# VHH binders against o26223: the designs that were tried, part 305

Target 1, 191 residues: o26223
Amino acid sequence: MKLLWTSQHIKVTVHIDGKVSKMDVLEAIKTRRSIRKYQDREVPEELIDKILDAAMCGPSAVDERPWHFIVVRNREMLEKIPEVHPYGAMVKDAPVAIIVCCDSSLEKIPGFWVQDCSIASQNILLAAHSLGLGAVWTGVYPLEDRVEGIRRLFSIPEHVIPFSVIPLGYPAENPGTRDLFDPDRIHLEKW
Short names: E, the ipSAE of ESMFold2; O, the ipSAE of OpenDDE; V2, 0.75 times the mean of E and O plus 0.25 times the DockQ between their complexes.

## First folded at step 21 (VHH)

Design Z33 (framework vhh_7nfr_2; at its last look DockQ between E and O 0.86; V2 from the best seeds 0.00; counts 0 for: pae E 5.8 > 2)
Fold by ESMFold2, look of step 21:
Structure Z33 (fold): chain B 191 residues (1-191), chain A 124 residues (1-124)
Amino acid sequence: as target 1 above (191 residues)
Amino acid sequence: QVQLQESGGGLVQPGGSLRLSCAASGFTFSRYDMSWVRQAPGEGREWVSYITYGGKDTWYADSVKGRFTIARDNVKNTLYLLMDSLKSDDTAVYYCARDAWDLYSEHGSPFDYWGQGTQVTVSS
């Protein structure tokens, strides 16, 4: 059985050849989609480790690296997230979720942690995609209701700010690729 | 079944005030972000205002900012739009809408349920 990824895939067809084709980084960026439907299938710990390693490879303001990650696999906890996140309904069906947080005590330049955690969050999405997983970024910060709800649910201290909740799993949908290139957004030399 | 029922529309003079209400049933109202959307005669729909499920975060279209106030009562399952300093350009059917998608959505339409609307007419 051989595992193959191709730009032409409509439904996931899995062949295992003892090898997985290496995905080009530009292909990964262009083909990643938000995935909200997941197979009832565990995600191995080693894949989560690879994803979090990738998350921490991002640049940060003056190398402050303010990020922390909560890995949630407990079914009861995953099912409670929609109670405090109105658009996190798919999280209850995910085998695992990653909560990206900022520890404000690690900030070296005030206010840049949002960029730092956004970079880490996007790296999670790309790494998951490259490993055959689907994920979606559900927004927490800057919505005060969501920040407080997630903080309470996961016992996150006041100096730590939950930024995003990213459910992930093997995809059970294929929304296809969109062509979003818009040359009118490109300005040469001046606006 | 999800139901959204708007009320409080009517005929009002320029500079006047009006309070719209939206009664929600068939779902847990306090777990959903909500919006007001309007449609003027011969025009497409225009988003007016947004409020998070707990009521702590609100946003307004530039056309109504400073004049309209969105509010909610999660005990009574009711959404409100308080409209002050009304202008003829505010004449429209006003809809209560339940938000369906997150801020970082790759989905086109942000709303999954709508009311029938209530007419607001600001006299010439």
Scores: ipSAE 0.143, ipTM 0.602, lowest interface PAE 5.8, mean pLDDT 87
Fold by OpenDDE, look of step 21:
Parts: sequence; structure tokens; C-alpha cells
Structure Z33 (fold): chain B 191 residues (1-191), chain A 124 residues (1-124)
Amino acid sequence: as target 1 above (191 residues)
Amino acid sequence: QVQLQESGGGLVQPGGSLRLSCAASGFTFSRYDMSWVRQAPGEGREWVSYITYGGKDTWYADSVKGRFTIARDNVKNTLYLLMDSLKSDDTAVYYCARDAWDLYSEHGSPFDYWGQGTQVTVSS
């Protein structure tokens, strides 16, 4: 019995009339996929602003908000990122990338900055998806070669730690949806 | 064309040592993370060791930790695996693989290219 996985084509109906259809938050979470192929189309600054606004809306430990964001549109710089990030090949094809960083001088409690920047990164992905864009999280921290590579490439100060590189663009692929629910990962009252 | 060629395998007694090499060509070796993977008879593929493109970070499976050392020479386009204190359980075909694992990827394969492998046999 060949279980025909009917890839339900989530028709992201980008209404032509510039009205970004409001995606339900659960829908955004469940239907979000990593997108690594992009159209030859520029992303408006307005959308990037919305994404960055969302990135800053997440919680952080003791409200430390240690995150900084580098928005990269320069083609030469986008093309250089794969040289220091082996899994960032798609960045060269994206019209824009966001580098999420931590300013360690803003950290109040040691170690929580990773959670803070992860929340910010996930919000970027969700916001991008809700706006009809595709994105992918490429990890930088904690691999030292990647951290140092990105730091050098973008002249990032020593007290600032690059955390992730997130290319964004209009999607040129549709990976479909996944069911990732696993009841074996749920424990009631005790392990 | 991307090519990976393993060498240095052979027969060794328990407690012995081997040095595996992987010659890489057809791509910019210094830009890619690399791994060693092994497959024992009747068993699945086992991830053995990982090294970042610059060689600053390494990872080892628990089964080989403290005994194996991964290294690379980006000038020579060569990946190495130093194997000390070899055990019978280390008997396998050893593959070098170009790492393509996106840690946040929704796709299944961590590697995009493999060598043909080199046989390592640990026996008394």
C-alpha cells in the first residue's frame, strides 16, 4: 500500500493588491518550511522592517534583548558568505540576508543569549513566511570557524557574536508541509 | 567533478594504530566541513568524526572518542583520521564524506559526496 503523501499545495495566495493576507499564527508555525531557492525579485524594505520588528518582539532573559541585526543586500557580500559558511550556499542566490548577532555587553545572565537569539531567529522565519517570503536558518554559533569567518567578513567587534545567517526572498520552491508531531516526546507529570 | 579517495586501511591487531587519508579534488576543499563515516558488516552507516572547514572544531562519536583524531591539511586537500587503540568493533569500511548537513535543514542527508571507502580490519 503506497501511502501517496498528497503534498497539500499550501496556496500562499499573494493577493496582487498589496494586501498581505494575515496568516494565523498556528498556520504560520505549521506550514513554515526552510526555503533555499529564491526568485529573481527584490524584497521591499517595508517587509524587512516588519520582519525585524517581529524579531525584536520575542522574550529574552531578564529582558536583556542582546540581539543585533545586520541586513545585507550587497551582492558582493552575499556572494562571500558561502566562503566562510559551508551550508550557506543559497545565500548567494538570495536578494537579502539577515545576520543575527549578540552583543555580549548586553548580557545580564550568562548563556541565555543563545535562547534570546534563537527566539529572534525563529521570529524572523515565521514573519517572513507570513509575509509570503521564504527563509532558512543557517547556524553560525557555536562553530568557531563560522563565527570568526562572519566576524571578519563583516568587521564585527569581538564582544559581538554572530549567531545565525538567514537568507530571505520570494520562494522559488514549495517543499510542502510536514507532520512533526511525536507523542513519544510528551511526558505527563513525570519522565 | 568532485572526487574523494580514501587510503590507509588494512589489517591491524587489537591495540594497533592506523592512519587514514582522504584525497579531495574537484572542489574548494578549504570551504567545506568534512566527516568520516564507517559501515561495519551487517550494520548501518555510523558517523565517526567531523571537522569544520578551518579545522577549529572537531566532533567524535562516543565509540571513538579519546582514540581517534580527525585532522585536515587544506594546502594538500587532504583529510586524515588517526586511529589509535583499535578494537575489533572498529572493523568497517571507512568513508570520507563532504559535509552538507544543514543543522537546521529539513532535508535528511548530511553528506553530498562520498569516497569509495577503505577497509579497516582489526583482528588478532
Scores: ipSAE 0.450, ipTM 0.767, lowest interface PAE 1.0, mean pLDDT 89
ESMFold2 (binder alone), look of step 21: mean pLDDT 81; pTM 0.813

Design Z34 (framework vhh_7nfr_2; at its last look DockQ between E and O 0.58; V2 from the best seeds 0.00; counts 0 for: pae E 3.9 > 2)
Fold by ESMFold2, look of step 21:
Structure Z34 (fold): chain B 191 residues (1-191), chain A 124 residues (1-124)
Amino acid sequence: as target 1 above (191 residues)
Amino acid sequence: QVQLQESGGGLVQPGGSLRLSCAASGFTFSRYDMSWVRQAPGEGREWVSYITYGGKDTWYADSVKGRFTIARDNVKNTLYLLMDSLKSDDTAVYYCARDALDLYSEHGSPFDYWGQGTQVTVSS
């Protein structure tokens, strides 16, 4: 749709191809880094929506799609996460965090939810990066202390398993790109 | 000031037992995961075992599994390593370290504080 001359108070913008990504997927994968320092800047709800849309695009075991997401913006709640999640100290400095959870009532194949939620978590990291944000995946599952702590803090029911906590925001650091290719990890035809 | 003070090291015969202790002060001990790390002469540091802040989860390196037991007392602010069936390969300086397990880290060492270490020597 194009701009119309009907009124100077009304404008409609036409998106020719609908493209919103800023980078090639291989570039995103190679340049994404864990970011633990964030600018004092809000992350718009629109960007969180795009990130969660991407999270839900991943494949899942027999299409079970067991994931649920808790979006946390409240400062008091973010500041409490390190009390039950020792590695999550940077979460108190993030404008927002996403908690990736499994609803075990949606499982069709026991135990594959871990792969399912891992796929969703990685998609969150890549989508955030492609939108100019920085994020880090902090581990919750399978550590019982962390699982119970996060469940208690966010009133998560017993059949729902918190998997990861992913703080994100506009980055305040640039750790640079790493060259991690190791040909010794590649085996042709057999081990 | 965060302080970690190891003790209980010494000379022991192969097959013997030893109990290491680590007294913690200057922080809320019960809110932090803890690890034991060791360093043999001329070698890098090797992670030995890990315990979550509540004590519900423990992990061990394959080289010590079944022989070593990590424990903590959150009332006394003390971390322990119970070492049984000791072998010459266990000879090292053992460090108590404050740990926050980083399951998807890109940064390497997970330890932000550790002690001065205690020597364990296993000789025939």
Scores: ipSAE 0.235, ipTM 0.643, lowest interface PAE 3.9, mean pLDDT 87
Fold by OpenDDE, look of step 21:
Structure Z34 (fold): chain B 191 residues (1-191), chain A 124 residues (1-124)
Amino acid sequence: as target 1 above (191 residues)
Amino acid sequence: QVQLQESGGGLVQPGGSLRLSCAASGFTFSRYDMSWVRQAPGEGREWVSYITYGGKDTWYADSVKGRFTIARDNVKNTLYLLMDSLKSDDTAVYYCARDALDLYSEHGSPFDYWGQGTQVTVSS
């Protein structure tokens, strides 16, 4: 009995009438996938603004909000990112990338900036997905070669730490859904 | 065509030392993170060591930490593994592998190319 894995086509009903169907938050979280292939299509500035707004809505330690964002659309710069980021090959094919950075001068409690920038990065991914875009988190920090490579490429000051590079675009792939729920990772009251 | 060729394996006594080399060709070596992976008889593949493309960051499995040193020469397109204080448990085929997948990959092998491997045998 050949178990035909029926690829349940998640019908992303892109309603043609420009009304971005509101994806609920649980749906966005559960259906989000890393997208590394993009259409040859520009991403409107309006969508980037919405994504960046979402990126800044997350909590931060003592409300320090240490994040900065570099929006990269220049083709030459996008093509250079893979030179300093070995896992950033897809960036050259994306119409836009967001580099999430920390201004260390804004940090109030040492070390929490990593959590802050992670929250911002995840919000970018979720917002992109909810808007019908694909994105992927490529890690920069804490690998020194990548941090320094991105710093040099974008002339980032020493007190500013590049954290992640997130290419975005209309998806040209559908990896499907996955179930990551693991009850063995849940402990009640005690370990 | 991407090619990785390991060398330097052999028979050594416990407490001995070996130096493995991996010659890379067919790609821009200096732009890729690299790893050493080993496979002992009857066991699965074990990640041994990792080095970033510029060589600034390294990682070691707990089993080899303090004994092995990963290094690279980007001018010579060569990856190295210095193995000191070798143990019988280090007996395996050692592979150099090119890192290809994101740290946050959701599926697939983190490596896209492998060498043929070099045999390391630690025996008295």
Scores: ipSAE 0.370, ipTM 0.734, lowest interface PAE 1.1, mean pLDDT 89
ESMFold2 (binder alone), look of step 21: mean pLDDT 81; pTM 0.816

Design Z35 (framework vhh_7nfr_2; at its last look DockQ between E and O 0.64; V2 from the best seeds 0.00; counts 0 for: pae E 3.6 > 2)
Fold by OpenDDE, look of step 21:
Structure Z35 (fold): chain B 191 residues (1-191), chain A 124 residues (1-124)
Amino acid sequence: as target 1 above (191 residues)
Amino acid sequence: QVQLQESGGGLVQPGGSLRLSCAASGFTFSRYDMSWVRQAPGEGREWVSYITYGGKDTWYADSVKGRFTIARDNVKNTLYLLMDSLKSDDTAVYYCARDAHDLYSEHGSPFDYWGQGTQVTVSS
């Protein structure tokens, strides 16, 4: 019995007619994948603005909003990121990357900035996906070599902590969807 | 061509020490995180230790924590594993591996290259 894996081609119908088809939020969450291959195509500034707007819409501890964003389009800089980020090889092939940072001077409650920047990073991924772009979260913090490497490369001040590097572009791959639901991870009332 | 070659394995008594080396060539060693992985007979591959490309951060499996030390020399293109207080349960083939994929690997193995391995046998 040949189990024909019917690759359900999720037809992301990119309607060409400038109307960004509104992706349902649950659909965006469930169908989002890490994209590491990109087309040789520029990402419009308008889309980056929408993504950054979304990045700033998440909650933060006591509304501290400690996040900053570096938008990188310079080809030379994109090509240098893999030198200080071993898992950032795909960044050199992306037309743009966003570096999510924390300004520690804005932190009100110690340690929650990691959650805040994680929320911002995830919103970037979801927003990118909903707009027909591919992205991947490459971790910087808490690895000291990566933190210091990115800091030096982009002249980031000491009180600002680089958290993640997120390359973005039109996807040149389709990894498919996966089901990550695990009922064994759900506990009712007690562990 | 990327090459990783382990050495330093052998037979040692319980409580003994060994130093493994991994010689790297064919790539810019100083730009890659590296790991040691071991495989005991009849067992799956076990992640043993991790080191960042600059050597500032290290990680150890609970089974080896406090006994093993990972280190690297980026000038010599060499990865090391210092193994102290060896136990019978440490008996395995030890591999050096290049970390090339996100720790959050949606795509399987976080390693793209492996050495041939070196046998470590701990026996009285």
Scores: ipSAE 0.418, ipTM 0.759, lowest interface PAE 1.0, mean pLDDT 90
Fold by ESMFold2, look of step 21:
Structure Z35 (fold): chain B 191 residues (1-191), chain A 124 residues (1-124)
Amino acid sequence: as target 1 above (191 residues)
Amino acid sequence: QVQLQESGGGLVQPGGSLRLSCAASGFTFSRYDMSWVRQAPGEGREWVSYITYGGKDTWYADSVKGRFTIARDNVKNTLYLLMDSLKSDDTAVYYCARDAHDLYSEHGSPFDYWGQGTQVTVSS
């Protein structure tokens, strides 16, 4: 009874202003850039739901799924994030931010939560990009000042670890693409 | 506008100690991560140490680990580098730098403002 996408079917969106609202997964990975400037335009709750659904599709260590997400839309809270996160200045200009957290009580294999939350964070970036949004991953863990600051600001309990803060919105910049392939990083059969 | 001014350099004998200071003005110092960077004669610049805005996290280059201590006083808007067990290889101009490096930066310089530097010379 939930909305299901069967096989490879995708939701068709009518072309508006010459835009196409679909994106191949390899294209999304190759063209996603960190976006730090956003239009003055609200992001619908529906898109945030789709992004968080995608975030939770990632694999996790022994299926522990340790992630929790805080969705922040309140202007006063968004404006306070730079006070505890020196490189999160763009967050105050974003219509919404997602805080990715680990609930350590859900950990089944100690320490793998970092990989788990990294996967969820990258999925947020890719899903946002595929939906026509721009986002950036601002680092929190493992910097203790940032972890403590975000925990205090959002009343996060001690057993929950804030991992990343991801502001997002409709992009107001285009940094272009990068060609980062480096064949010297590829080793066949052995190092 | 943004100003970083280093002081406390000088001549020190091997095995000696020195404390560098960096006075910050023109910005809210307590909201920025800071680094020390040094440049020896004829060499490129070498990152030395890093401290988060609240002082809880510190990192050091392998060349100085165990000998140098970075600290900050957010009331006095001052960054410090306490240098112990100094060696001739520590001879350099030491710069205070405001860290612009985000953990997941896809571009940009790691530092957006630098001080003028203070000379540290270690010789017998």
Scores: ipSAE 0.166, ipTM 0.605, lowest interface PAE 3.6, mean pLDDT 87
ESMFold2 (binder alone), look of step 21: mean pLDDT 81; pTM 0.822

Design Z36 (framework vhh_7nfr_2; at its last look DockQ between E and O 0.68; V2 from the best seeds 0.00; counts 0 for: pae E 5.3 > 2)
Fold by OpenDDE, look of step 21:
Structure Z36 (fold): chain B 191 residues (1-191), chain A 124 residues (1-124)
Amino acid sequence: as target 1 above (191 residues)
Amino acid sequence: QVQLQESGGGLVQPGGSLRLSCAASGFTFSRYDMSWVRQAPGEGREWVSYITYGGKDTWYADSVKGRFTIARDNVKNTLYLLMDSLKSDDTAVYYCARDSFDLYSEHGSPFDYWGQGTQVTVSS
């Protein structure tokens, strides 16, 4: 009995008529996948603006909002990122990347900036997916070589900490969906 | 072609020391994180140690912490594992692996290339 894995083609029907069919939030969360292959197609600035708007809508500790974003479209710079980021190979093939950073001078409570920047990074991924784009979170912090590499490459000041690099583009792959629900990770009232 | 070749394994008494080497070729060694992985007889593969491409960050499994030291020479394209205070439980084939550690990988293996391994036997 050949278990025909019916790859349910989630038809992201990108309606041509400019109306981005709004994906509901649960669908976006459940169907989002890391995308590492991109079409040879530019991402409109309007979409990047929407993604960045979403990135800034997350909560932060005591509303510190320590995040900054570097939008990288320059081909030469995109091609250099893999030199300082071992998992950044796909960045050279993306039309654009967002580098999420923390301005430590904006931090009000020590250590929570990691949570803040994580929330911002996840919102970037979800927003990209909802807009018909593919993206992947590549970690920079807390690995010192990566932090220093990205800092040097983009002339980031010492008080600003690069956190993640997120390449974006129209997807050229479909990894499918996965079920990550694990009831063993749920505890009721006590451990 | 990417190649990793381990050496330096052998028979050693408990409490002894060994130095493993991994010669890398066919890629820009200085741009990749590297790991040592071992496999004991009848056991699964165990992640032993990790080092970033520039050598600034290292990680050790709890089982080897304080006894093993990972290092690299990017000029010589060589990865090292210094093993001190060896125990019988350290007996395994030791592999050099190129790290494809996508911290957020949805893929199974954090490594894309492996050497053939070198046998380490700790016995009295």
Scores: ipSAE 0.445, ipTM 0.771, lowest interface PAE 1.0, mean pLDDT 90
Fold by ESMFold2, look of step 21:
Structure Z36 (fold): chain B 191 residues (1-191), chain A 124 residues (1-124)
Amino acid sequence: as target 1 above (191 residues)
Amino acid sequence: QVQLQESGGGLVQPGGSLRLSCAASGFTFSRYDMSWVRQAPGEGREWVSYITYGGKDTWYADSVKGRFTIARDNVKNTLYLLMDSLKSDDTAVYYCARDSFDLYSEHGSPFDYWGQGTQVTVSS
C-alpha cells in the first residue's frame, strides 16, 4: 500500500464577525492609497515594530539588505521636515514618520540599493494599510536638495543615503479606490 | 497673491537662441520646485523642464535635452529657461509653473499655479 502525501495540511482559520478580520494581500495592494491627513491619535510602538519587521522581509540584491530606518516621533523634528522637503507638509501633522535609508557600506553590488529600499518602502505602505493606518511615500532620493536637507536635519553620515520619508497615522481621509488595470500594458510572448 | 509672469519670448530663426524669464511673487519662491511647460498650436501641454527648490537637480524632456537649460535665482525670485539650437518644433507658448505635489502624488496635475505664458515662434 502506498501512502499519498498531499497538500491537505490546511490551517483552520476562524472568522469572528467584527472582531477578527484580516485584509487579503491582493485587497491591501488594490485599496492602499496615499494618505496625507491623519487623526490626532498616537500610533502604538508595537505597530511600528510590525511595520518595520515587514519592511525588512523584502528581497534585496544578493541579500545585501542595505536598509536602515529612522523612526521620528519628536514633534519638533517632524515640524522641521517641510523646511527641507517642499512636498512634505503633511509630515508635520503625522504622529510618526519613518525615514528609509541606504547604508552604502552594505552594498554588495553597486546601484541596486534603490530597488532594495523601494521594496522596503512599499512594504511599509502595505503593512501600515493592513494595520488600519494610512501612509504616503514622499520622495527624497534622487533629488540632491532633498537628500542634503534630510541628511543634515537628522545628522545622517555621508555614506548613508536617505531614500524616502514616510509619514503615517490613523487616516482622517478616504480617497476611495481606483481601477487602474490596463490590459494594453500586457504583452504576450513579445512586445 | 501668487503670481508668475513670463517674459523673453519672441520670433527667432531656426538655430537661434532665447532666454525666458519668470518673475515670481506672493510666495516663498526658494521653497518650491518649478517647471517650464509649453503648448504648441492645437496641442496639449507638454512638460519641458524641472528644477528643484535649491537648484541642484534639473530634468529635461527628451525633445529639448542638450539644447535647453533651466536655472533659477532665489535672490531675485526668478526662473529661467535658456533655449539654444531652436527648431520649428519648439514653437509654443511657454509657461512657468509651480510644482505643488510630490513625485508620488496620485494626482493628475502636479502644478497649482501657472503664468500667463510667453510666445516663442521659430520660423524662417
Scores: ipSAE 0.162, ipTM 0.602, lowest interface PAE 5.3, mean pLDDT 87
ESMFold2 (binder alone), look of step 21: mean pLDDT 81; pTM 0.813

Design Z37 (framework vhh_7nfr_2; at its last look DockQ between E and O 0.57; V2 from the best seeds 0.00; counts 0 for: pae E 3.9 > 2)
Fold by ESMFold2, look of step 21:
Structure Z37 (fold): chain B 191 residues (1-191), chain A 124 residues (1-124)
Amino acid sequence: as target 1 above (191 residues)
Amino acid sequence: QVQLQESGGGLVQPGGSLRLSCAASGFTFSRYDMSWVRQAPGEGREWVSYITYGGKDTWYADSVKGRFTIARDNVKNTLYLLMDSLKSDDTAVYYCARDYFDLYSEHGSPFDYWGQGTQVTVSS
């Protein structure tokens, strides 16, 4: 269904196939969960494009934007990831995975690329969630075995550092939301 | 069937040393990260140390850092914990565990398999 659109300070809800097409930012942040089970359903290229666009919208140190992304859809390649990433088993069941990498030749300030790629990785998770997909950030860097294994498997050059592997797909599980707010972590004026 | 068999525990005096071993069978040991976990009397289980499947990365709880060394032999399918400068606080049952290390887990640090444990007692 489609509701009549109005621009007068009311968010428009658009239902194309029974799903809300826009999600409030705070809702997205609070309700996003790591999803490790996926439907046997292809993820359209259009959605991957939107997710990667969002990934590249994050801030970076001195605007260095050191990130590169490898989109993996090939079944045989996805099935090999657990051979070099022991806790990436759900990746073999995902219709697609995104590998977030740092190209160290793009660094302008040494050592901040980890923050930069973390921002991009989180944006991938939030964008996927807002589009009705589930995703999980599986860690690669700084574990040398994982970095070496992923680099070898995907022929990633030495100056490029694989940071994370993010499988995604339409979710086949619902872990529910959590209330993680902890006022003891908040300090006013000083520690 | 996955099997983990710990050995090498015993009674030692403070400042002493022990080497724990864990024989693994029923799975491809060299493809799995491993941990040591301990449980003191009346306490919950406490993670002690972690090693990646290839052995290149190791991590230790603050309470044992500098005193314990984790190692693995992927040819012999054996995990080790070299324990030096033992203290009474190290008294516990020590478990070899197959690690389910999810760096961005929204849950605790789960382990999918572990053995029956080996007792380490540090007393004077």
Scores: ipSAE 0.312, ipTM 0.709, lowest interface PAE 3.9, mean pLDDT 87
Fold by OpenDDE, look of step 21:
Structure Z37 (fold): chain B 191 residues (1-191), chain A 124 residues (1-124)
Amino acid sequence: as target 1 above (191 residues)
Amino acid sequence: QVQLQESGGGLVQPGGSLRLSCAASGFTFSRYDMSWVRQAPGEGREWVSYITYGGKDTWYADSVKGRFTIARDNVKNTLYLLMDSLKSDDTAVYYCARDYFDLYSEHGSPFDYWGQGTQVTVSS
């Protein structure tokens, strides 16, 4: 039985005329995929600004907004990230990466910064996708080797915790769509 | 070419100890997280232990916690699994695996390379 993987080509119609086709929120969420291959094409600063704006629009515990962002375009630095991040191999091929960090001095409620930075990271992924870019979430925290590696590489102060590395670029792959809906994970009124 | 070669398996009595080794070549060993995975007869693959590339973090399955110790020597390009207080249920082929640890992977396997495995048999 040949499992016909019907690769439904989600035509991301990148309209050539600079008009970013408006992707609705549900479409962005449902069609987003991790992208690990990128075109040899620069990402405009305007798009990064939009992505970072989106990253800062998420909620945070008691509005603590502990997140900081390092935008990395330097090729030498991008090429060094895989040395301290085993899953960061694709970062060297990306034109840009965003490192999401937490300033622990901004934390109001202990432990919620992980949720805050996760929300910011997910918004980066969704925003990138909606803009016709590909991205992938590579975890840094809570693995100490990765945290310390990224900290050292980017001279991040001790009170700031690197959380994730997100390479971005125009996609050079199309993984297709997936259905992750599981009704067994839904409980009505009680477990 | 990436190569992983396990050794150190054998027959041991319950309560005994073994030390597994995995020799790595064909890649920069010190840059990769590593795992041990085992497969018992008729069973699926079971994740046993994990270690980060620098060795600062380790993880153990509940079934082996307190008995097994994962370690690595990045100078020797070798991964180790120290197994103490072995039980019959530990009988399996043990594999060394290079961890492509994508916590947010949309792909099923966190590993990209495996060794051929080494047989561990715990029997009286």
Scores: ipSAE 0.292, ipTM 0.687, lowest interface PAE 1.3, mean pLDDT 89
ESMFold2 (binder alone), look of step 21: mean pLDDT 79; pTM 0.796

